# VHH binders against Phosphopantothenate--cysteine ligase 2, part 24

Target 1, 323 residues: Phosphopantothenate--cysteine ligase 2, of Oryza sativa subsp. japonica (Rice) (q0j7n5)
Amino acid sequence: MAADPTTGGGEAESFFRAAPPLRDQDRVAGDLADFVARHSGSGGGGRLAGVVCVTSGGTTVPLEQRCVRYIDNFSSGQRGAASTEYFLKAGYAVIFIYRRGSKQPYCRFLPEDSFLDLFELGEESDIQVPESHAAVVKTAIRNYRKAIDEGLLLKLPFTTIFEYLQLLQMVGTAMNCLGRQGMFYLAAAVSDFYVPWESMAKHKIESASGPLNMQLNQVPKMLFILRKQWAPSAFCVSFKLETDPDILLQKAEAALRKYGMNVVVANELANYKDVVVMVTSNGRTTVRRPSKEDDVEEQLIDLLVEMHSEHIMQLNQDVHKLT
Below, E stands for the ipSAE of ESMFold2; O stands for the ipSAE of OpenDDE; V2 stands for 0.75 times the mean of E and O plus 0.25 times the DockQ between their complexes.

## First folded at step 6 (VHH; framework vhh_lunsekimig_d3)

Design y6 (from x4 with S102R; at its last look DockQ between E and O 0.78; V2 from the best seeds 0.73)
Fold by OpenDDE, look of step 6:
Structure y6 (fold): chain B 323 residues (1-323), chain A 119 residues (1-119)
Amino acid sequence: as target 1 above (323 residues)
Amino acid sequence: EVQLVESGGGVVQPGGSLRLSCAASGFTFDRYVLYWYRQAAGIERELIASIYREGSTNYVDSVKGRFTISRDNSENTMYLQMNSLRAEDTGLYYCATPYWTRGKYEDYWGQGTLVTVSS
């Protein structure tokens, strides 16, 4: 019995109703609306290739409302950070939904644990960057500041599965007005299971009570809602990560059909930095990193940009057929 | 609750000037894009001016060079200075902002203020 697509909508609504409200929701909503509005009219000036929402990092599932313990869906955010840089380079405006503490655009080559090693104190106690790092740091700062100052990059942080999905809903609905000029690049690692907020322990679960027995519910499949309701005309890219290579492509194809994605990027945990497979209705394309110094995301984004361009052009043909 | 209240409308002669105001409340004013719409009799409402968070502006061609949209974030007020008014500018003018409510963005509107350009 094909799961009634109408049941998926109800589950999603219930999820959002029961979820804790997004912190600073009004601010986030304003920032997002402003960002989309600024880039919606630019269709006349030929400068923007489009608007892309990039999701990055992993979600946490709180075990308590006053959260001390959580289940982490681990992702470094490398994919999303790198991809954001290449989308910006390709002339997109980017909404970057990211896990707090995950990798950031233009910061991928900066030390995380040894941040202070990037700096030296001069004789007059001026902060300096060692010559060995100066070129990389300068380039990073230049690119980052350009993106921010030109209003091309909006960053939206999340930690929990609740925050992530609320942000995705907001961005999905906000970008609907862009039609086919909108793109979603969903590279975040999203938990498949969660603890409903209303059934969640309020305080830290005590160990003295014995073994912990907890039931996790399935997270509603929001990708389907994104494609059918929030932004039905947008170009959508999702990722499938598997540890077993034998099932990866089959699952990717299934996901493509089930959710109506334009592209599913299939990757293995063991080599996801080196090779990915783009799965579309037309077939499979393998993308390989040319060298260890290169990003697989560069070629991937080039291909996606081309596909998105084609997607946009199809709209123009349909409008001309109706007039 | 989001509230927008337009004022400053009236009757003016062709070539005259008016300044409209929109008083806003119930949302973080300085974070939102704001719009002026107008609706002439028998015509659909049209977007005529936009002011973004950072202060940049956009105009439709029919009002470009004649109308100026501005905002005062300290007073939660948006303005529309209208110069060189024409008969075709006659209509109800609305202040609007996209607002997140019930899982979607919707434009919130005021009651409008009437501008009549007549000789």
Scores: ipSAE 0.879, ipTM 0.954, lowest interface PAE 0.5, mean pLDDT 92
Fold by ESMFold2, look of step 6:
Formats: structure tokens, sequence, C-alpha cells
Structure y6 (fold): chain B 323 residues (1-323), chain A 119 residues (1-119)
């Protein structure tokens, strides 16, 4: 039986109060305020389809304050990076909250193992890109520089659950002023449990002392707080990933109701690159990539953009009817 | 402690000019977007100009072409140059910034400086 979501608010406040400080909090807060203000609907003749916060990669849960070991919710960041590219193509400004070292927008073609294969020595030992990759690399550089230089992409890195949740709080509260024009696309793999900072061992835990007993606290239900308190008018998309297909859609539908999500994207671990199911209050929509050469995210983002556009237009229609 | 202090207000005739200043302290001035707001008597505060971290700007239509917002990050000071003033520009002028504190963003304000366009 789940606890009342509103009673979890005190644990969330305690979590943030006790968490280790976010690195460069003041700089991040200023950069974020600037980004959101630039893309506000009251900022003149806006040309944007919207502003989206994409979360990507997986959190760690440190086991020591001077951490050597951690629990990792692994995600390569492929979903978030690919989706960010498609959101930018669709005319969105993107806040990209990502795990350090995960896949990056416009860099998904980079090799993980043979990084040096991307380069070759040219004349006079100049470093250059082989002809076979030149067109792809040029396009990636152009698109990336355009997004950054035009202020359309803000990248905010994390590693730990503490960093992730602090960034999400900052972005959630900053985006409240965007109203229905804001979207959250919460694709990061976030731990359900953590070791409270003050109860955490300071140094590496030694194995010679016998069985390890650890007390883990449940991570506060931040999706509820985001949806109900930080940015209640935003269009919210969350993800459900399960290894057990028998419970996947049940959990996705439960999350939709419990957190008031606009869309829950259901993923089975075995085939998450090939097919996803979008779960809404109006039913289910299956999205499949046409081939292994395609991204399932292309059609997924197209559909989400259309749903978000209708979400925005409900506000505009209501204002027009009142005038 | 965030502090914003406006100065430079006064009484001018229509067509005249004024330069407002906003001295700031207690936050990382060079990282935040800054605003000028105007409040006429009996009316709610209106955002009239914004200046972003890198110096780009945005204006409401009623002041575009007449007002110029600028910032000097080395002096922690923002300015509003107001030219071709009109009676409708009369009001209290506030500088503001959205600042992160206590788990949320809130707008912080100065006390305002009065501009009266009369005669």
Amino acid sequence: as target 1 above (323 residues)
Amino acid sequence: EVQLVESGGGVVQPGGSLRLSCAASGFTFDRYVLYWYRQAAGIERELIASIYREGSTNYVDSVKGRFTISRDNSENTMYLQMNSLRAEDTGLYYCATPYWTRGKYEDYWGQGTLVTVSS
C-alpha cells in the first residue's frame, strides 16, 4: 500500500536540507534562470514549439562519503540523447540533465571502444576525420554549435542521486513560469533507494568484517512533487522500464494515475530500442521503429510534440473564449 | 543577502531623458538575467526590459526604440537609458532578478525609483 504522496513532502525537504552541496549551485542557478527567461512565453514573439527538460542516463548511490563503491542504475543515455536531437529539430529549447559520461546529443555515432578509429593522421601528422565519416561529423558539429550558440540547449551534468534530485528541483521550479509551454521528459534511470549522507561511511567499506548490513532509505517520490508543486501546468512524460512484461503496462497505468502524468512510456528491457507503448488517459499507442537503422525516438517525439501542442492550445483556447 | 538599489529617477518634461541605475549585491550578478519593471499608479507592475547574461536584450513594445537596458558586470550595475519620455512612462521603476533560494526561484526587487513625466 503506497503512502499518501503529500506526507512524503517532509521527507523530500529533509532530503534536500541534508544532501551534500550541489557543485557550483549558484552558477547553475543563474545559467538556468537566464535560459528559462530567454524562452519564456512573455519574452516577445516566441518562435519555439516549447521548452523541454530531458533527463538522461542513470544515477549512482554512493556507499561512502569518499566514495569508492556505489550502486548504479545503468543507462547509456541513448534515449535522452536521441530525444534531445529530435526535440531540437522540432523547434524546442532543451534543458538536458545527464549522467556524466553518458551518450550526448549529436555524438551518438562516436565509438565507445575504438575512439581512435574516428581519427586518422593526415598530411604533416595533422589529425583529421576519415572520408567515410566526414559528412556525419560535419552535420553533427553544425547542429551542436547551432543549438549551443543560439541558446537552445543547456546541459547540466550529474553523477549521484543527490546531484540529480537537486538539479531536478532547480529545473522544475524554474520552469513553472513557462506554464503549459514546458515539458518534462524524464528518461533517466533513477534509483529507488539511497544511503543518507550523514549515516554513510566516510571511507571505503572493508570486506573482512563479515556480512555487510546497510540501511537504505527510499528516495522521496519526486515525480509527485514535480507534477503537483514545482511545475503543475507542464506536460509531463515519464518512463517505465521492466524486465517482466506481465506487469509493465499495469505499472505504467498506475504511475499515470498516481503522479498525474500526461504520458507514461512503457518499455520492456528486451526490446526498448525497437518498440515502446505510450500510455495516456485515452488509451495506449504502440510506437515501432521501421528498421534497426532507425530511432524509435523519431516517431515518439513527433507524437509527443503533437500532444504537447494540443496541451498548449487548450490554454490559448480558454483565454480566447474569455475575451 | 540579495540587495538591489535603484537610483536616477526624477521629474522630466515629455521628450526628455533619464538614466536609471540598479546597484546589486549578494548574488553572482554576472550569471543572472536582470529585469526592469514599471508600475504606474493603480496598475500592476509591468516587465519592460530584460538583459541576459551575454548582453542580449528584450523589450516590451511600448518602450522599444526609446529605452536601452545595459549591464556592467565589473561594477555589478544595470542601467536603463530612457529617451523620448512620455507621460505614460510615469511610475515607479524597479530592478529585479529571479534568484534561487530555499528550494525555489523567486523574483527579488529593489525599492523602486520614481520617474515623473509632466508639464
Scores: ipSAE 0.554, ipTM 0.842, lowest interface PAE 1.9, mean pLDDT 86
ESMFold2 (binder alone), look of step 6: mean pLDDT 81; pTM 0.791

Design y7 (from x4 with Y99F; at its last look DockQ between E and O 0.77; V2 from the best seeds 0.72)
Fold by OpenDDE, look of step 6:
Structure y7 (fold): chain B 323 residues (1-323), chain A 119 residues (1-119)
Amino acid sequence: as target 1 above (323 residues)
Amino acid sequence: EVQLVESGGGVVQPGGSLRLSCAASGFTFDRYVLYWYRQAAGIERELIASIYREGSTNYVDSVKGRFTISRDNSENTMYLQMNSLRAEDTGLYYCATPFWTSGKYEDYWGQGTLVTVSS
């Protein structure tokens, strides 16, 4: 029985209606609209390959409205950060939806815990970067500033599952006008379950009350809605992560069919940095990191860019057939 | 409620000039991209000029060099200076902005102001 596409829409609407409002929604909405508008016109020097939304990091599921405790889908954000760099290099404008505190583009090689070790005080108390780190830091700053100054990178932070999905909805609907020039690269670890806001405890749940029994609801299948309603013409890439390699590819194929993805990238938790499998309607492609110094994302993005280019060209053929 | 009110339209001779204004309210003006559209009789509405948040601008080729879009964020007002007007510039001119509402972006429009270029 084909799941009635109408039921999925209702669940999603209910979810968004019940969710807490996105903080600074007006600001985010304006920034996003402006970003998309800048990159929608043929008039911007013809060199833009497209606009890609990259999601990165993991979502939290609050257990309280005044959140002290949450369920975390852990993701470092390494995939999204690296991929963003390569999309920018490939000539894309990037909307980067990211978990607060996760890895950032061009910061992957910078120390997290020892940030101050990157700096030293000179004789006149000037802040300096040690020579050993100067090249890496310079490159990072140059690339990052270029992306920002040229208006090629928009960063949208999230923490909770509510914020993530609200941002995804906004970006999806905003990018619809781009048609096939739009791409989604959905590398975030998104919770499958959540506590509805209306049923959530307002305050910290007290231990004195005994054992905690809590029911989690399934998160609506927003990928389907993205493909069918928000941005139907966009090229969509999703990720499937499994701990069991025996079921990974089967699940990836199922996801491809179920949600109508162009590509599902399958990876194992144990070696996701070294190897990924691209699953499409045409088959499977294994991508392996050439060396420990290389990113698997470089080759992955090269392949995706090619596929996206083909996706864009198909539109031109259809328009010519209708004229 | 988002509101856009266009003004400044009128009848001008070919080669003449007009300045249109769009007064905006109900949203954070300085955060949004703004558009001028025009609609000639029997023709679909067309985007003719854009002004982005930081003040950069874009124009369609037909108005490039003749029209200038600008904004005053302190007054929540956008302008369109139209010079060297031609008969083909005749139409209803609309101010617009994409606005997020009820789970989607929608373009909000004013009522328009009529520009007639006739000898």
Scores: ipSAE 0.817, ipTM 0.929, lowest interface PAE 0.6, mean pLDDT 92
Fold by ESMFold2, look of step 6:
Structure y7 (fold): chain B 323 residues (1-323), chain A 119 residues (1-119)
Amino acid sequence: as target 1 above (323 residues)
Amino acid sequence: EVQLVESGGGVVQPGGSLRLSCAASGFTFDRYVLYWYRQAAGIERELIASIYREGSTNYVDSVKGRFTISRDNSENTMYLQMNSLRAEDTGLYYCATPFWTSGKYEDYWGQGTLVTVSS
């Protein structure tokens, strides 16, 4: 009966039982099992700095089973995409759980509204990339293909809260075998409320019947379950974004305690590209980009990688000491 | 349902060869990592070889250079070619794959095939 984090396990089981099936579940399960096995201590990837699950973009909450309308927790996916690039550069394998249509690694600065602007017709109608874009496009292609072809990047798309949480459960449980070598970087904007699938209208909700009244259920406390049940040894990073700077750090500290995160990254909406504060149980560290041409994620990821290395090293030191 | 069926076990003299097969069904075979494990009497099962989606492989030191794992995605079959067999290779050989069920990954096993290398 209680709605606190410690009793959310039954709600989570009910959520997954009632959720519409993930359409490609068997294929996703296979791809994920293979990816994690390749990068575990028994696989060929034992020389990696770690394996990180990055979540990116925002979830939707459908209002109909044959959905025409939905509530959207918008996020461009910029932080997740940029961070994935820096994690790959730091020698991580990355599982990228992303909202369809959001920013992608290596594609963040490419035009999306005018995709054809990347191309021009040359002499004899050859297709070319204009010289003004050539270096950026060439670098993006090279880096992306390398990451995919070397098996260092696994991309798992979602749109709905149902898809997102099913993917997170699969990844969380799959990564448990990585122990301390696993990291979760939970940058996605995840809905706090949803319409349960079985109580949802099947078809388009008609506007002619007057005001729409609807009751939303709270999404189960999945971060708590991830931290306590699915991957308890992993290094977990979550994000707190606020418009009000007066409450930001207090809310970040509360989230740290409530969910048992290793780091909560706090940022204000007004300056989130420029500065973030890493909040841990032992203190705060401010990270600021040197100029607006730089990514704050570069320094943020460098520091998180260092903290994660210490997290891993503590286990290794304890094992070494005991032997 | 996931099904794994091993075959090809038997009695072989030291230095001999055997080829084990694992016929698979009930999952998207070409997407999954596949394993061979062996279990000697009185010892826990040990992972001896892995083959990944793209065909790369991993082996424990005791079989490296002697055993070759391979897969044929068109036949949904994995193989273990065992050469230069030794007495310590005697045991029950299982194929396995991690499978998603009921909110978790579990290893799914075949029934095993017995390999006996002469005394």
Scores: ipSAE 0.596, ipTM 0.854, lowest interface PAE 1.5, mean pLDDT 86
ESMFold2 (binder alone), look of step 6: mean pLDDT 81; pTM 0.797

Design y8 (from x4 with G55K; at its last look DockQ between E and O 0.95; V2 from the best seeds 0.82)
Fold by OpenDDE, look of step 6:
Structure y8 (fold): chain B 323 residues (1-323), chain A 119 residues (1-119)
Amino acid sequence: as target 1 above (323 residues)
Amino acid sequence: EVQLVESGGGVVQPGGSLRLSCAASGFTFDRYVLYWYRQAAGIERELIASIYREKSTNYVDSVKGRFTISRDNSENTMYLQMNSLRAEDTGLYYCATPYWTSGKYEDYWGQGTLVTVSS
């Protein structure tokens, strides 16, 4: 029995109703509306290739409302950070939904744990960057500031599965007005299971009570809602990560059909930095990084940009057929 | 609750000037894009000007060079300076902003202020 697509909508609504409210929702909503509005008219002036929402990092599932313990869906955010840089380079405006503490655009080559090693004090106690790091740091600052100052990059942080999905809903809805000029690049690692907020322990779960027995519910499939309701005309890219290579492509193809994705990027945990497989209705394309110094995302994004361009052009043909 | 209140409308002669105000409350004013719309009799409401949070602006061609949209974030007020008014500028003027409510963005509107350009 094909799961009634109408039931998926109800589950999603229930999820959002029961979820804790997004912190600073009003501010986030304003920033997002402003960003989309600024880039909605630019389609006529030929400067922007489009607007892409990039999701990055992993979601946490809180076990308590006053959260001390959580289940982490681990992702470094490397994919999303790198991809954001290449989308910006390709002339997109980017909405970057990211896990707090995950990799950031233009910071991928900067030390995380040894941040202070990037700096030294001069004789007059001026902050300086060692010569060995100066070129990398300058490039990073230049690119990042350009993206921010030109209004091409909006960053939206999340931690929990609730925040992530709330942000995705907001962005999906906001981008609907862009039609086919909108793109979703969904590279975040999203938990498949969660603890409903209403059934969640309020305080830290005590160990003295014995073994912990907890039931996790399935997270509603929001990709379907994104494709059918929030942004039905947008170009959508999702990722499938598997540890077993034998089932990876089959699952990717299934996901493509089930959710109506334009592209599913299939990757193995063991070599996801080196090779990915793009799965579309037309077939499979393997993308390999040329060297260890290169990003697989560069070629991937080049291909996606081309595909998105074709996607946009199809709209123009349909409008001409209706007039 | 989001509230927008327009003021400053009136009757002016062709070539005259008016300044409209939109007082806003109930949302983080400095973060939102704001719009001016107008509606002439028997015509659909049209977007005429936009101002973004960084105070960049956009105008429709019919008002370019004559109208200036601005905002004062400290006062939660948006303005529309209208110069060189024409008969075709007659209409009800609305301020608007998109607002996130009940899982979607909706435009919130004021009650409007009437501008009449007549000789």
Scores: ipSAE 0.872, ipTM 0.952, lowest interface PAE 0.5, mean pLDDT 92
Fold by ESMFold2, look of step 6:
Structure y8 (fold): chain B 323 residues (1-323), chain A 119 residues (1-119)
Amino acid sequence: as target 1 above (323 residues)
Amino acid sequence: EVQLVESGGGVVQPGGSLRLSCAASGFTFDRYVLYWYRQAAGIERELIASIYREKSTNYVDSVKGRFTISRDNSENTMYLQMNSLRAEDTGLYYCATPYWTSGKYEDYWGQGTLVTVSS
């Protein structure tokens, strides 16, 4: 039986009860509470445009408690990292929930296998950045240090589906006090199934006994719980990615209605860097990057910021008519 | 177990000064925002001052310039220096922190310390 979106809380409670404890939970909870509190005092007319939770990268589903094998929902984290840069430029504070090892804000230009190419030794054995990279590296350092040192960027890492959902719960509930000033930008590739921790093999699963048969539970529909319970007033953006363009927009529109999302961003896997379609209750808006050297996220974020600004400024129109 | 213990309350005349302390334990004190709240008789608690992990502060207008919040992370203690006290400052003063418990954030409170400003 399909889970009823309006009653999904029991499955979520079972999931969290069975999950392993989040490592370093108290430090993370403190950092998060402090970050949200510092940014919650701005009214609609303050300097800060809003606070956004960006999720990025893909979750793993461990197959053993002492994990050797896992199922991976791969995502490079490019969308989340680029979007975070544009949200920061637009005057947002950002909580960046990211897969360990995925693309990072201001570091998207870094080669994975050639990191040392960014450096060379000078005459006095000084470590230097080659002239070909110097301007880009300086800009990246300045922007990153500004975001961190001014308390505008909080980074929260995950690897497993358990960590991801535990962090999302923590952030979702923390951001409730922001009301309409909070945004969720849920770009992470999240597993639909998992192995419950207490039923998971403790050690490496041996291959010699023939075919591997496994029972996976559905991950609870946490997007519904976020919208219903954790942060009901927030502006919520989710993503729909399909390989089959014939069903993409229908599924995006269904997700919009099912979860009460403000925006569902639809992507086809073949061209997701070039074009996205924003699906709202008012229609569809296609966003294309001008060239291969541009980020589609630039205009996407500009439009989302505008829509979020309108969401924040929503007023009681009946009061104005009565006065 | 999280514990917050306020102390330093008392009776002072208008224009006087008082220093409150909040001793904390059971959490990573240096990572959390900390609050002082005030509750006058018959009304709801009011947030009056906040101090963040990097020691920046925020105050409500009614106490700005008169009250100073501070923290000593090595002693797990927060302070409120109150100067130029007014009769309207009378009430129970609580320290608080938003703490993660059982799937949600909620403020954890001390028992309060009474401040009476009376002639």
Scores: ipSAE 0.683, ipTM 0.883, lowest interface PAE 1.1, mean pLDDT 86
ESMFold2 (binder alone), look of step 6: mean pLDDT 80; pTM 0.788

## First folded at step 7 (VHH; framework vhh_lunsekimig_d3)

Design z1 (from y8 with N58K; at its last look DockQ between E and O 0.79; V2 from the best seeds 0.78)
Fold by ESMFold2, look of step 7:
Structure z1 (fold): chain B 323 residues (1-323), chain A 119 residues (1-119)
Amino acid sequence: as target 1 above (323 residues)
Amino acid sequence: EVQLVESGGGVVQPGGSLRLSCAASGFTFDRYVLYWYRQAAGIERELIASIYREKSTKYVDSVKGRFTISRDNSENTMYLQMNSLRAEDTGLYYCATPYWTSGKYEDYWGQGTLVTVSS
């Protein structure tokens, strides 16, 4: 007889139990444990402004176990990649959970389709970067090398909703020991529905007469679980994107209350690179880039870092009172 | 299956030295932070030394300068060299690593090796 599923835990626990194994789980778990442990104490390691988990890009919902087709939640990863750069500049260690193939920190200026245009052959077939781009490329290389080689940036790739949520659980649980020094910056476009793994076709779904009918289950409300169970003391930032500006702020305020976020960043699809509105319990703050050559994320991250610093100071004051 | 096996404990006089070993298996050893803890009678286990995957280290003040943690990733073994031992170093010494099990990280422990410092 099969195990009785009614003796299992909640919907989230059932989701993870039924999910396919995370690829390279042991190595990922080791890398993450080491990264968090390194940044969770005092001593020879640097004194950080904080540790942030940035999620970036969009999840897929596979339609087959040996997946050929999937439903995609589109996101280029621009917000997450740019924000990671600014968090690193601000002295944070960053765990970057990202969709494979989405935009990457320090690589946002690179052409997607014409990558080789960034390079040229010089004398003796040396590979060179044109003078017009040399300063930008040098800066990007230095910043990237510093972040990776000094253990300040940990990159964890995903494609599917299963991988994303397994990584988020692992990171959320690992970061609990950081308390108020942890931040979550949840910019990924996450699916609301999925095909349960065990009910999924194993191989490519073949064409048949008439339309394909498929039932999707609702993804468990992981923001609740993150906020309530995995890392309750962390500073949590989520995003709300709408095409209709008339409902955007209402929905951002609703999300703030529903999930207990510290900040909900509201943006419209049409101008999300230009303007965002930070929604907090104290009100709204509009952040606007000065020109199209600037990143709205620079000012956004400056403000979030300041708010997070205040969040951390409350912990320090409580510790002082106990002494 | 994760295994951590400590060895090298024994009886030593004050001022003496011991070298502890922790043989590990069942996980990707070179990716994990590793710890030494000790437990004296009537006291909670105390973290005394950490070594990260890139071999940087941390120590508590009471052992700094006397104890040295190291790792040999080719042999999947961590060491603790203990010099200038004192009576208060007496206790059961454990190696540990934070390991991921079904929805959470928990420290995984060996059985411990006893160190007794007495004259």
Scores: ipSAE 0.684, ipTM 0.889, lowest interface PAE 1.1, mean pLDDT 86
Fold by OpenDDE, look of step 7:
Structure z1 (fold): chain B 323 residues (1-323), chain A 119 residues (1-119)
Amino acid sequence: as target 1 above (323 residues)
Amino acid sequence: EVQLVESGGGVVQPGGSLRLSCAASGFTFDRYVLYWYRQAAGIERELIASIYREKSTKYVDSVKGRFTISRDNSENTMYLQMNSLRAEDTGLYYCATPYWTSGKYEDYWGQGTLVTVSS
């Protein structure tokens, strides 16, 4: 029985109603509205290619309201971080929805566990960067500051599946006014299952009670809602990750059709850094990293930017046909 | 509850000046974009000026060089300095901001303040 697309909206509304309120919602809402407003209308004369929402990292599913234990959808955030850099380079403004603690744009080449090793104290108590890291650090700082100072990067952190979906809803709705100038690059690892907040244990689940039996509910199909309701004119890219290569492309194609995505990027867990397959209604395109020194995201983003440009142009043709 | 209250409207001669104020409450003022709209009689409401959180501004061409939008975040107040007023500037002026409520962004408005430019 094909899930009635009308039922999907009700489930989503119920989900959001039952979810805990987003922390600092008002601030986030303001920042987002401001960001979108600043970049709205720039399509006529400005250097802005568009606005893209990049999601990055993995969601947690809390098992307790006062959360000690959770189910983690692991993602380093490498894909989202790298892609954000290339979108910025391509002239996009980026809304970066990211898992706290995941990889950040322009920080990919910096030490993760030894951040302080990047710094030395000079004789005058000045902070210095060792020569060996100076070039990389300078480049990172320059690029990051430029993006921030020019107002081209908005960062929105999440941890839980609730926060992620709330942010996605907010961003989707906010970006709707951009029409075809808007893009979604959904590279986050999002749980398909969750514990409803209302049924969730309030406190830490105790082991003294015996084995833990818990049923997880399916997360509403928010991608469909994004495409149909929140931002129907936006160019949407999603990712399909599988451990089994034999089903990957089939699933990607199914997802493309089911959710109405413009592109589904299919990748295997074993080699996701080296190769991805772009799946569209027109066919499949394999993108391979040229060398270990390169990012597969560079070529991927180049292709997506081109596709997005075409997507934008189609609107102009339709408007000219109506006049 | 989000509230916007406009003030400062009145009658002024062509070439005159007015300063409008918008007092805001019920949201994190310094984080939001703010708008001035105006509505002339028989005409649809039009956006005339925007000020963003970093205090950058945008204007429609008809008011460029004459109007200045500003904000004081410490007072939760937005201003519109209107100079060199013209008859065509006559209308009801509204303060607005997009606000997130019930799963969507909606524009919140004040009651407006009337500006009449007449000789």
Scores: ipSAE 0.879, ipTM 0.956, lowest interface PAE 0.5, mean pLDDT 92
ESMFold2 (binder alone), look of step 7: mean pLDDT 80; pTM 0.787

